# Ledger of designs, part 4: VH-VL binders against Small ribosomal subunit protein eS1 (rps3ae)

Target 1, 206 residues: Small ribosomal subunit protein eS1 (rps3ae), of Methanocorpusculum labreanum (a2sq57)
Amino acid sequence: MARKKQSGGRKVEGWKAKNWYKVHAPEFLGKQFIGEIISSNPENVPGRVLTVSLGELIQDYSKQNVRASFKIMNVAGDAAYTQFNGHEMTKEFVRAMVKKRASRVDSTITVTPLGSTRELQVTITAFTINHARLSQVQELRAKMVKVVEDSAKEADFESFVSAMLKGELSKKMFAECKPIFPVRRIEIIKSESVSSAADRAAALIR

## First folded at step 14 (VH-VL)

Design y7 (from x6 with light chain A50T)
Fold by OpenDDE, look of step 14:
Structure y7 (fold): chain C 206 residues (1-206), chain A 120 residues (1-120), chain B 107 residues (1-107)
Amino acid sequence: as target 1 above (206 residues)
Amino acid sequence: QVQLQESGPGLVKPSETLSLTCTVSGGSISSYYWTWIRQPPGKGLEWIGYIYYTGTTRYNPSLKSRATISVDTSKNQFSLKLSSVTAADTAVYYCARDSYGTEPYPLDYWGQGTLVTVSS
Amino acid sequence: AIQMTQSPSSLSASVGDRVTITCRASQGIESDLAWYQQKPGKAPKLLIYTASSLQSGVPSRFAGRGSGTDFTLTISSLQPEDFATYYCLQDYDYPLTFGQGTKVEIK
């Protein structure tokens, strides 16, 4: 009597129903819907990053060439909540601002807004009307850096980012640089959230 | 056409302050670096400093402690003061427009120059 | 400060001659060099800017060349009105500095 080898039925791992999560911008940017993410496991949703047009997000056409990134921090039901992760101007837009026989003055700094443990690396670019001399370039760079640093000391993280994205910092830099040298435009072309020392330490403990 | 004209005393005593004024005509003092240059007799040219139309100044390090440049927009004039003068400060002093920030032309318009002699 | 060295300090030439003046910077100044002509009792006049661009109204017999540290002013055919002192100016950085000058005299 040949023992019928019970063919171990491959437990068809049940098609875990994929759930859709509605991703929302931070409160200081109006908690608007910015997209949807699909996941079979809600635990895998945090940490994902979405990038959207800033112009669409804040309904400002002048910001159409700015992309803002948001990191999902937590999920509640079918809603996902984010924090600001950074922004970047499109390469085409930045290139279009460069003129012949003019100077481009770049500076990258890391700031920690008031009361925040989060650091933000900020890249500032000034576009001059004409070519600037070396000392003038240095002076412009120093002025821009100072404006951003001073602003970070006086504002919390959300307020700082808001001021940055809305162009308030750029306006302030422009106003303070104009007396030094003819500038056409000053922009914060990029920001990146940098993990704090504490966050890095916490990650090492996990 | 923009014109510049220097004015001031042609003779200054040692240890006194040299004072010169440049009057700009044919254009307004705006958007340029208004500059002073000097030339000792039979020698080369030395850049003294400038005042930007916003009031920002820059000086040659060799003269920074003694030179002061100011602007009067209402009179369309800018001025040079050089303190504690010596015989070494005897020179033809020129005022000039530096357009480099707006146009590619460094020191494109000059005054005729004024001789200042430092003598007891 | 950036030092500018001109050569020669003086030269004698005849009408119709080709004249070449050199200017050397103590460091790289890209193309931020200007040439001036100064006649006795007069203010310097801008001839060339950005190393090779002629100022409006300057005769085509004047030519500027060079980049980095070495620059030249050439007068292809010297005219009677060209007898003067010539200066190079670096405008790369402050303080602005001139060469010591080159006096072009009639032979």
Scores: ipSAE 0.825, ipTM 0.929, lowest interface PAE 0.5, mean pLDDT 93
Fold by OpenDDE, fold request of step 20:
Structure y7 (fold): chain C 206 residues (1-206), chain A 120 residues (1-120), chain B 107 residues (1-107)
Amino acid sequence: as target 1 above (206 residues)
Amino acid sequence: QVQLQESGPGLVKPSETLSLTCTVSGGSISSYYWTWIRQPPGKGLEWIGYIYYTGTTRYNPSLKSRATISVDTSKNQFSLKLSSVTAADTAVYYCARDSYGTEPYPLDYWGQGTLVTVSS
Amino acid sequence: AIQMTQSPSSLSASVGDRVTITCRASQGIESDLAWYQQKPGKAPKLLIYTASSLQSGVPSRFAGRGSGTDFTLTISSLQPEDFATYYCLQDYDYPLTFGQGTKVEIK
């Protein structure tokens, strides 16, 4: 009597219903809806990054060439909440600001806003009216860096990012650089959230 | 057309302060680097320093300790003071406009120059 | 400070001659070099800025060339009004520095 090997029915792993999550900007940026993420597992939603137009987010058309990135931190029900992850001006926009026989002065620095464990790497760019001499380039660079560093020391993370995205830091840099050399525009063209040394260390212990 | 004219004493005693004024006409002291240059008799040109319209100044390191440049926007003038002069400071002094910050032309307008002799 | 070495210090030439003046920088100054003409008892006059086309009113017989450390001013056919002292100026960095000058005399 040959025992009929019961063909183990391939458990059709049931089509796990994919859920949509409504992603919201941070509260300091108005907690607006910025997009939707689909996932079959809510545990996989944190860590995802959404990028949106800053112009649309803050209703400022002058910022249409700026993209802001937000990292999902937590999910509650069908809502996902984010933190600021960085921003970037479009390459086309930056290129359009470069003029012949003018100088582009770049500086990349890492700042830690007051009371924050989060670090931001920021890239500052000044566009001059005409070609700046070497010493003037150096002075402009130093001045821009100082303004951003000082601002980070005096503002918490949200306030600093807000000031950066709204162009307040750029205005301040412009005002302080103008007495040195005729500048056309100063922008923080990029920021990136950098894991703190502590976070990196914690990740290694894990 | 922008014109520059130097004025001041043609004779200064050793250890005293040389004082010159440049009067700008045909244009305002604006977004330019107003500059002083000197030329000893029979010699080459030496850049002294500038004042930017915002008041920012820069000097030749060789003269930094002795040179002071100032601007009077109300009079459309800028000035040079050189302290502790010696015979080596005898030169024709020129004021000039340096427009390179806005226009691609360094030192495009010059005064006629004024001879300053340092003698006892 | 960047040193500018100009050569020759003086030259004699005739009307119609081709004249070449050289200026060497102690370090790279890209194209940030200007040439000035100075006549006796007069202020220097800007002739050429290498990064720019000939200044308005400068005769086409004047030509500036060079980049980096070596620069030349050429007068293709010397005219009577061209007898003067010529200076190069670097404006790459402060302090601004001039060459020693080249006196062009009538042979």
Scores: ipSAE 0.862, ipTM 0.950, lowest interface PAE 0.5, mean pLDDT 93
Fold by ESMFold2, look of step 17:
Structure y7 (fold): chain C 206 residues (1-206), chain A 120 residues (1-120), chain B 107 residues (1-107)
Amino acid sequence: as target 1 above (206 residues)
Amino acid sequence: QVQLQESGPGLVKPSETLSLTCTVSGGSISSYYWTWIRQPPGKGLEWIGYIYYTGTTRYNPSLKSRATISVDTSKNQFSLKLSSVTAADTAVYYCARDSYGTEPYPLDYWGQGTLVTVSS
Amino acid sequence: AIQMTQSPSSLSASVGDRVTITCRASQGIESDLAWYQQKPGKAPKLLIYTASSLQSGVPSRFAGRGSGTDFTLTISSLQPEDFATYYCLQDYDYPLTFGQGTKVEIK
């Protein structure tokens, strides 16, 4: 029978002291709750990206095949605030738009909305009813690019993104292209926030 | 079914304007590229240009300074004007429906053709 | 403009013969080629579209082949009503251009 000294207990510390943060969409999209994240350190929260269904975000089932992404910029209390990072139609939805003996006209461009320091790279795709002749493919591409570029030059960042996500730019491109060739659908299938030319130039200086 | 018929003067003096009309019957002017083609006697075919039902036009570069194609939807007709004609413009002129776009069939319906002679 | 060169310019053949007409494009046109038949005093008639697809109502003795720059029209068993001039048309790009024609005479 021997007697052993009882030692005092020790706390368990570290990652177990985690907090939940409620993440909100930008104000121009209604500042709606888009999800939550967990972190042990509020300084680790900015920079994280959440992706949600646009249809769920704006409660419009016609947008269920569109995913929007938002980057957390800052936290205040238990709330995290975001800015628009990009959107993308699901790959399955885009593949379903492809038809045999039809033309797919693609263009990827970068725009800087009016007064914005932010750039967006957008991918524009037209789906024709049937195979289009080369000059018409080129005219369709030029027209859809022109519509998007002109819209960016006359709209601030939030207005441009709203018009893009609501399908207003797609409707305008469709109307402008219809006199050229029978189109079935024209969409901005992807957008993403990209580093500015200044940021890229600074990186190249080394 | 769909029928196209060319009409206009068969004789045109040099330096004047050749003017032809194509009347479409058995269908309406819609959803197609309405086209003019010509063929000098004993020679091959030359595409002149089109008017799309929306009003958009396109011309063969060899003729774009002289050719004008228009449409009158109320009369179900489209027309060709060719200015400053010479003897080289003597040809049988055809109107045709280019169903390419909504269908895969290029130039699938043609009129009978009308001979236009350019001579003093 | 895309130049289309047909050969031969003319040929004579007997009823029942297999006849082949060649059309060559000055650049690649994928499969955007059509064939037309024209009888004297009449407008051309579409036979083949997209290089190899037979237009409705055209006899199956007509066949088109090819892609890129080299194309053929074959009449597998020439009939008396096939006396005509045949034209290829490229519809890859504007201006649309025809070959110079191939006159097929029976006998």
Scores: ipSAE 0.700, ipTM 0.888, lowest interface PAE 1.2, mean pLDDT 89
Fold by ESMFold2, look of step 14:
Structure y7 (fold): chain C 206 residues (1-206), chain A 120 residues (1-120), chain B 107 residues (1-107)
Amino acid sequence: as target 1 above (206 residues)
Amino acid sequence: QVQLQESGPGLVKPSETLSLTCTVSGGSISSYYWTWIRQPPGKGLEWIGYIYYTGTTRYNPSLKSRATISVDTSKNQFSLKLSSVTAADTAVYYCARDSYGTEPYPLDYWGQGTLVTVSS
Amino acid sequence: AIQMTQSPSSLSASVGDRVTITCRASQGIESDLAWYQQKPGKAPKLLIYTASSLQSGVPSRFAGRGSGTDFTLTISSLQPEDFATYYCLQDYDYPLTFGQGTKVEIK
């Protein structure tokens, strides 16, 4: 495989080649090192997205099947700093929760945490123990949506994301739904940070 | 094995409240939808409503909110109150276990039934 | 509310006959249908759940079929103890609703 090098009268220097940048998580996650990327120009680094295991990031084995995504916003020296972009449970993990004789209750909603101009699109899924009657499916959906919406009204962006990633919202939804119908599991399986109507619409369609 | 038994007055005056209790024996009153059903003499079955063991209730709209179902887990009992009764409420009343939810069996255990007559 | 219509309202048959009772829902209910047998002076007894699954202790001569809106209960060889009224129940949505019943009389 041929490597492209500059030709002509310019000499090739190592500092004109690709550089490594250390990528750091947002401050609410301790600005921890989350990985490295390579680029030949620091101006090409912002906008890139890095995805890491949440379990490794927060040192919690119960989150090994959750991926968190961070978008690089700026570079200073050899460091790149990020904001939260989204999370997703792995497809394999979600598929393992599906049972033939049970109901899967899904909802995708958009919330705006307290005092934030940033919006989050979240996908909530409940897995029941057995097949649920229609009214109870509808009640489960309404309850899990209300828990997430109410939590967003009471928390700033970072607090809401932290509660979501640590499973605190899932625990609350489970407790609130238990009086309605036997639920095996309720999870926020995906989130995506969106800031414009166009970006939100595109995310919902795709 | 689980057994259900209805108890309460067999005769109720018009405009009064019908009150029935179902006693569950041979098992606990947990994990199920505890249900009342009635059958007017010579007629079909009408679902009245349930109480889930957690306290959540649901009622048939046809009863126009006259029905109230409650549970007492310490006595292993659940109850029906039907207010403002008329002759149309004369029926055999059954309590039943709806094993729906944890199991797929709707209304799988029934009490023997008790006739309630609404008459002056 | 979902209306359940049974046919016939009554029938007479001889011991050993094959008997079929139908139940039609006013809307699709998937397979969320149960069948009950009620003898005079007794509570109904669950025979079949989820349209076709036989309840424990129910004789194998009873069979359920159907999905969507059209359902049947078949007794493959009618026995003297099978004279009773049979009800279908939809458990797809609340309020739960029964068919009006089918009385099976043994000749």
Scores: ipSAE 0.688, ipTM 0.886, lowest interface PAE 1.2, mean pLDDT 89

Design y7 (from x6 with light chain A50T)
Fold by ESMFold2, fold request of step 20:
Structure y7 (fold): chain C 206 residues (1-206), chain A 120 residues (1-120), chain B 107 residues (1-107)
Amino acid sequence: as target 1 above (206 residues)
Amino acid sequence: QVQLQESGPGLVKPSETLSLTCTVSGGSISSYYWTWIRQPPGKGLEWIGYIYYTGTTRYNPSLKSRATISVDTSKNQFSLKLSSVTAADTAVYYCARDSYGTEPYPLDYWGQGTLVTVSS
Amino acid sequence: AIQMTQSPSSLSASVGDRVTITCRASQGIESDLAWYQQKPGKAPKLLIYTASSLQSGVPSRFAGRGSGTDFTLTISSLQPEDFATYYCLQDYDYPLTFGQGTKVEIK
């Protein structure tokens, strides 16, 4: 924490110094430094969300157009610790994958990874090589959904998120859809961590 | 250029199984949708079904699951079996390549067709 | 299954005439329609795909139009080699279905 900042000049009386907090990724991502935040009160730091390039976070250039979000859960000293909040491919990157003579197959589902109280809403998109006939669009959608749902039933929250961010789920969906129709790409273009109904009810009582 | 040729018996007795083979030359069967279509004499065309090069099949429900399409990649061939035939199954049978998917051309290569007559 | 209705069932025309064949789908099929020509004793030949796109090697006198449920094939100047039966095909969904055919006879 070498960078505590305090204005000591004419303004010293009547002002509180603001402090810098180093924000760290969750443990399953190695607690990597992801940024700094400034606040005059450590009690105002939890709840804030930071968004970073996934490509820079995991040192994978192919993920430069993917943003990952992390929510600060607690502070210890000048360090702030986070949970995974979501990810999203940039809108311009997704638009660049769309071709007029091809089909885009979308589905948004909510999964609860094995043993988790946390839910994830994910948006899955397949981009076909050429225009697909209706039954094959429907079969692609069903297969994509099944792969993601089955993967969530077999993995805890951190394992599921890791597989999603590293592209392992996309590879599996691509392989499973190959017998149906030629697909150019299958991606999870967005995810968002949502609270369970029980957690939302508990929060309202507080 | 890819060429398709149908082969098989031209006469089949009622209640028996019609069996046809399509031999593909000038190209590999390890891609595309491979399709059977039939045409009763003097009448229109009916799509029977396909086998995708990966082995996945789809059939016209009008045939009440009597149709089976298979592929033999080692011989560069695909085949049709139609069980429990009646006189209504008398038709010219065509095999065809459906270039739909990787290309936009539906049913763009056809065999010359073979007449199969169902009679006692 | 999607039903395709062609009209007329047959027509007779002279060399040089402009002829038009129509095809109607029982539901919307976007532009997922193809036209085939079948000469006596031969397999059908793809003329037009995606409602209006001309297949390679097909003469420019053939033109397709339409979207949704109503489609046409036009031959702008009928030639002797154009006597044949013409079929539309929807490839919007399975099972793929053909129209019943339109026989074009040259007088």
Scores: ipSAE 0.729, ipTM 0.900, lowest interface PAE 1.0, mean pLDDT 89
Fold by OpenDDE, fold request of step 20:
Structure y7 (fold): chain C 206 residues (1-206), chain A 120 residues (1-120), chain B 107 residues (1-107)
Amino acid sequence: as target 1 above (206 residues)
Amino acid sequence: QVQLQESGPGLVKPSETLSLTCTVSGGSISSYYWTWIRQPPGKGLEWIGYIYYTGTTRYNPSLKSRATISVDTSKNQFSLKLSSVTAADTAVYYCARDSYGTEPYPLDYWGQGTLVTVSS
Amino acid sequence: AIQMTQSPSSLSASVGDRVTITCRASQGIESDLAWYQQKPGKAPKLLIYTASSLQSGVPSRFAGRGSGTDFTLTISSLQPEDFATYYCLQDYDYPLTFGQGTKVEIK
């Protein structure tokens, strides 16, 4: 009597229905729909990053060469809410701003806006009309840094980021640098959200 | 064509203030670094400082405590004051245009220079 | 301050001679060096700016070369009007500094 090997029915792991989540920009940027994410588990949605055109987001064509990144923080139903994660100008755009025999002055600093525990690393770039002398480069750098630092001290996180993305900081830097040396353009070409010192410290204790 | 002309007293007493004016003609004081340079008799050239058309100034550290450069855009002039002069300040003083910020020509236009003698 | 050292301090030459003047910077100044000609009783005149390679209105017999710390002005065939004092200027950084000058005299 041949014992019928009970073919262990391959439990077809039930196709867990994938849900679509509508991702929204932060409120200070209009809480607009910026994309959709699919996940079978809502718990896996937080931490994902979406990148969108800043020009499209704020309806400013002049910002078409800027991409903004948003990190999903929480999910409620089919909606996903984000925080600002950073921005970056396209490499092509930045390259196009470089002129022969002109100076590019770069500075990267970390700022903590008023009342915020969040830190932003920002990269500032000035493009001059002609080649600047070393001391002038240093002065320009110092001036740009000061403007950004001062702004961060006076504005909350959302206000600071808004001012940065809208180009208000760039305008201010330009106005303050112009008396020093002929500048063509000043831009914050990149920002990145960085872990707070506290978060880094906590990670080390773990 | 841009022309620069120095004017001021040719004789200054020790401890007094040397005052010179440079008049720019054939162009406006704009978008350039207006510069003073001096040359003691039989010696080399020494950069004194500049004023940018916006009013920003920079001085040679050797003269920073004594030198003041100003600009009068309405008169198309810029000036040099050098305080507490000594015999060592006897020199031909030149005003010049430094176009470096906009054009690749450092100190491209010079005045004829004016001799200032410091003597009791 | 960046120090500029010219060599020689003076030289005697004849019309038609090749003259070479050197300028050395105390530190690297890339190509930010200019040469000036000064005749007696006159203001210095810009001859060559090494960074721009632009020789506006300067005779072709004048040539400036160099980068970093060592620079050279060459007059390929000295003319009577070339007897003067020559200065190098660094404009890499402030304060602007001149070489001590090279007097080119007639032999």
Scores: ipSAE 0.865, ipTM 0.952, lowest interface PAE 0.5, mean pLDDT 93
Fold by OpenDDE, look of step 17:
Structure y7 (fold): chain C 206 residues (1-206), chain A 120 residues (1-120), chain B 107 residues (1-107)
Amino acid sequence: as target 1 above (206 residues)
Amino acid sequence: QVQLQESGPGLVKPSETLSLTCTVSGGSISSYYWTWIRQPPGKGLEWIGYIYYTGTTRYNPSLKSRATISVDTSKNQFSLKLSSVTAADTAVYYCARDSYGTEPYPLDYWGQGTLVTVSS
Amino acid sequence: AIQMTQSPSSLSASVGDRVTITCRASQGIESDLAWYQQKPGKAPKLLIYTASSLQSGVPSRFAGRGSGTDFTLTISSLQPEDFATYYCLQDYDYPLTFGQGTKVEIK
């Protein structure tokens, strides 16, 4: 009587149904749909970053060369909500703004908008009409930095970011730099959310 | 064609203030660095300073405490004041247009210069 | 301030001669150097800027070369009208500074 070896049914590890989550931009940017993320576990969705064209997001064609990044903070049902994580102008666009015999003046600073615990590292670039002398470069840099710093002191995080992305800060910098030296364009070409010291410390305890 | 012309007293007493005016014709005072340069007799050239069309000024550190440059856009003129003059300030004074930043050339237009002698 | 040193302070040459004037900066000034010609009783006249561009109306016999700290003005064939004092100017940084000048005299 041959004992029928009960073929241990390979427990088909249950295909955990993957759910789609609709990712939305922050409220100050209109809470628009910016993409979908798939996950089998909603707990793994926070922390993911999506990058979209700013031009598409705010319906401004002039911003087509700007990419904005958003970090998912929370999930509710099939909706994922984000916070601003940073922006970057395309390399091609920045390169195209550089002209022969002109100066590029860069400055990177970290700012903390009013009432915020979040720090934002911003890179400011001025493109001059012609080559600037060293002292002029220094003056331009100082002026740009001051404008951005002053703005951060007066605006909350969302307002600051909005002003930055909409080009209001650039306009202000341009207006204040023009009396110093002929500038063609001033842009905040990049921003990055910087983890607070507290967040970094918390990450180490984990 | 842009023309510059210096005007002012050719003689100044020691300790007094030298005052010169440059009149610009053939163009408006705009988008340039309007500059003063001097040349003592038989010597080289010394940059004094400039005023940008927006009113921003910069001076040679050697003269910063004594030099003041101003602009009158309504008259299409800019001026130099040099206080507490000595014999060392005797020179031909030139006004010039510095087109740097706007055009690819620096001091491209000069006045004819005016001799200022400091003598008691 | 950036110091500009010209060499020689004076030279004698004949019509048709090749003349070379040098200018040395106390520090690197990239290519931000201009050459001026000054005749007696006249204002300096811009000849060359950034070693590559002749001003309008400047004869081709004038050539500027150099970058960094060492610069040269060359007159390939000296003409009677070229007897003058020549100055280099750095405009890399303020204050603008001139060389002490080179007087080109007729031999």
Scores: ipSAE 0.795, ipTM 0.910, lowest interface PAE 0.6, mean pLDDT 92
Fold by ESMFold2, fold request of step 20:
Formats: structure tokens, sequence, C-alpha cells
Structure y7 (fold): chain C 206 residues (1-206), chain A 120 residues (1-120), chain B 107 residues (1-107)
């Protein structure tokens, strides 16, 4: 409230002051504190993206080389709340998984989890033990894609993202690909939240 | 040393089913692609198909679904059945290990081969 | 299916000769080509895998070259035990397919 006014020469009312905002992860990740930002205007805080180590966020060392990004959606007081924006395994971590005698099988797909208007673009990579024959590469790719697509049809956005980040989808893809060819690892190396076609179409009408 | 040995009848009548077994010794059937190949007398080699140790099979389309390959891990054996045979199926039949996958060697171990003649 | 064409179908040569056999794939197969030797009454024996890698126990007079669609097997100095039929195999994709064979005969 404006109950008391400052009238001394030390300060001028209306002068821009910077505030700290405590940024929190989404609810499904426990609303953990993920960092602070500074802004002189609370209207400039929404839309900002923070990137943190997933391993540090959920205290899981196996995720230390995974970066998760969160977009600020709203501010309440000195707190800022986010939604999941994407994740990516670091380039050095992915490059360390490549072996010269093996195949790397990549696919990038877009899924819309059950009941969600948000689309998620994911990049899936399988690393085989040795070079796979062409039909086996195609069968591995098709199986990886089907597992991720089917999982998205069965899970809401937060459940799908949780399964992805915790490695549950990777384990399922590995099990489903095992009968085809010796596979060393299958990972979702990147995800990115993207605008839906409906959102883009609505913007064009205006 | 891994050794493969084909066994089965050397004479099969037309329209019947050719049935062969490959016994693997000196190693386990628990890995690799276990393969059948045939060679008509005086002619070249034809890949028939495989069974992966997991039970997954793949067949040459040229055999038009007449081939069936199975595995019995408890006996360390895999088998070929070829239905509705004709004289054109007369060949030396080989079993082989395709080590490609975990190793870089395609079809690196072969049985000695067994001649199967299709004749009335 | 990927078709493999060998040439020549047969050749006559003497001990000590340099022999070259070619194998052409109907499409690119990278380096996924193997060579086999078959003597009468015996199973084929793997000589070369991955176009140019020599299998253990195979004499160094055997050499493989090529990538893509065109491959060669060379025997630098033919020995009496080398008179046999030679097959190429593509292991790039299923069904695995062999060339029709090249018979190396005594002149």
Amino acid sequence: as target 1 above (206 residues)
Amino acid sequence: QVQLQESGPGLVKPSETLSLTCTVSGGSISSYYWTWIRQPPGKGLEWIGYIYYTGTTRYNPSLKSRATISVDTSKNQFSLKLSSVTAADTAVYYCARDSYGTEPYPLDYWGQGTLVTVSS
Amino acid sequence: AIQMTQSPSSLSASVGDRVTITCRASQGIESDLAWYQQKPGKAPKLLIYTASSLQSGVPSRFAGRGSGTDFTLTISSLQPEDFATYYCLQDYDYPLTFGQGTKVEIK
C-alpha cells in the first residue's frame, strides 16, 4: 500500500529498482529452486528461460550431463514459476557414446502427449555395438519411433516428460530393440517444446 | 573350436517337407545369427535365412514362405524345414554361423554340408 | 534384392600368376562385402570381410579392395591350393546375396 511516502532527498519515489526473483521448477519436478534472476520490471520476467543440470535438480548423478530448460510463465511476489521447455544431453556426452565400429541411428519426431495442446519435438538416438545392416537400421528406427509415439498417446504432458527425463522411455526402447540387433544404448538426446499448429494458425488469423 | 554339423535325410520325395538339423558344438547357440545356405549341384550359393538366438527369423523372399527355421537352445541345435519341395530344391545344404553383430565376421563358420536330393 | 555380378565366370591360370576377380553390386553397399573360397566337396571359407580385412589364417597373397559398387579380389602369386571357386557376398542388407562365382582353373 501507499500508506507512507518517502519525501527525503535520499530517495525519489518511482525510481527504478531491481528485484530478485526466485525461479522454481514445475510442480511435477517438485517446485525445486533452480535459480534467481534480476529485473527492474516484473512484466519482463515471464518468457525468460533458465537452463540447469538435471542431475543437480533431481539429485541423480546419472543425469549430470543432461541440461533441462524451463520457461518462466508467471510471477507471484518474488517467486517465478516455470513450465518445461526442453532438455538436451551435452554434446561432449553424446560424442563420447559414439564408437567408430558402430552405427548411430537417429530420428527426430514430434509428439503431442495425451490431452495436451503442447507439442514436443524429440530426438532419439540408438548406438549399436557394431555396424548394423540396412534393414536392421530401418527396423531399429521404426521400433524406437513407435515406442515413443505410443508412450505419448498414453501419457499426459507431465507424465511423458517425467518418463523421458528419468530414462524410462530409453529402457523401454532398449528392450523392444534387443531382438533386432545388439544395441549398446538408446537415448532421447534432445527435446524441445514447440508451438502447436493450432496456436500458429490462430496467430495468422489476427 | 566351434563346429557345425548338418543331419537329416538325404532323399526327400516331391511335395514332402525337407527337414534338417544343425548341431553346434564347441560353443553356445546363445548369440549370433544361425543361418542356412544351399548350393544346387554345380551352381552358386543361395542364402535361405536365419534365426537369431532370441527366436527372431528372417527368410529369403525367393523361397516364398516355404522355409521355417527354428532353434532348440537346450540341445544347442537349429533346424530348417522346407515345405512342398521339388527337384529344384535338390542342393547341398549348409548351416553356418553369422557372427556379424557382436563380431565383424559374416558367415565365418560353416558345416560340412549335406546333399539333399528330391526325387520320387 | 541386391544383385552381385562377378567377372570373369572362369579363368585359367598357372602357379605364380597374378589373378584378379571383380564383383559389382547393383547398388552402393559401402564396404560391406566379403570373399569366400570354395574347393570341390567342401564348404566355403571366409577370406576377406569388410571389403579389405583379411580373416585370421588366410595367406597375405590374398587382398581385397573396393567400396561402393566395385570390388576386387587379387591373388598376388597363385599357389596350387588356390585353384577353387571364389564367391563375393554382400552383407549390406538382407537377403544376403552371393555373386555367381568365379572358377579359377589350372592352365
Scores: ipSAE 0.540, ipTM 0.823, lowest interface PAE 2.1, mean pLDDT 88

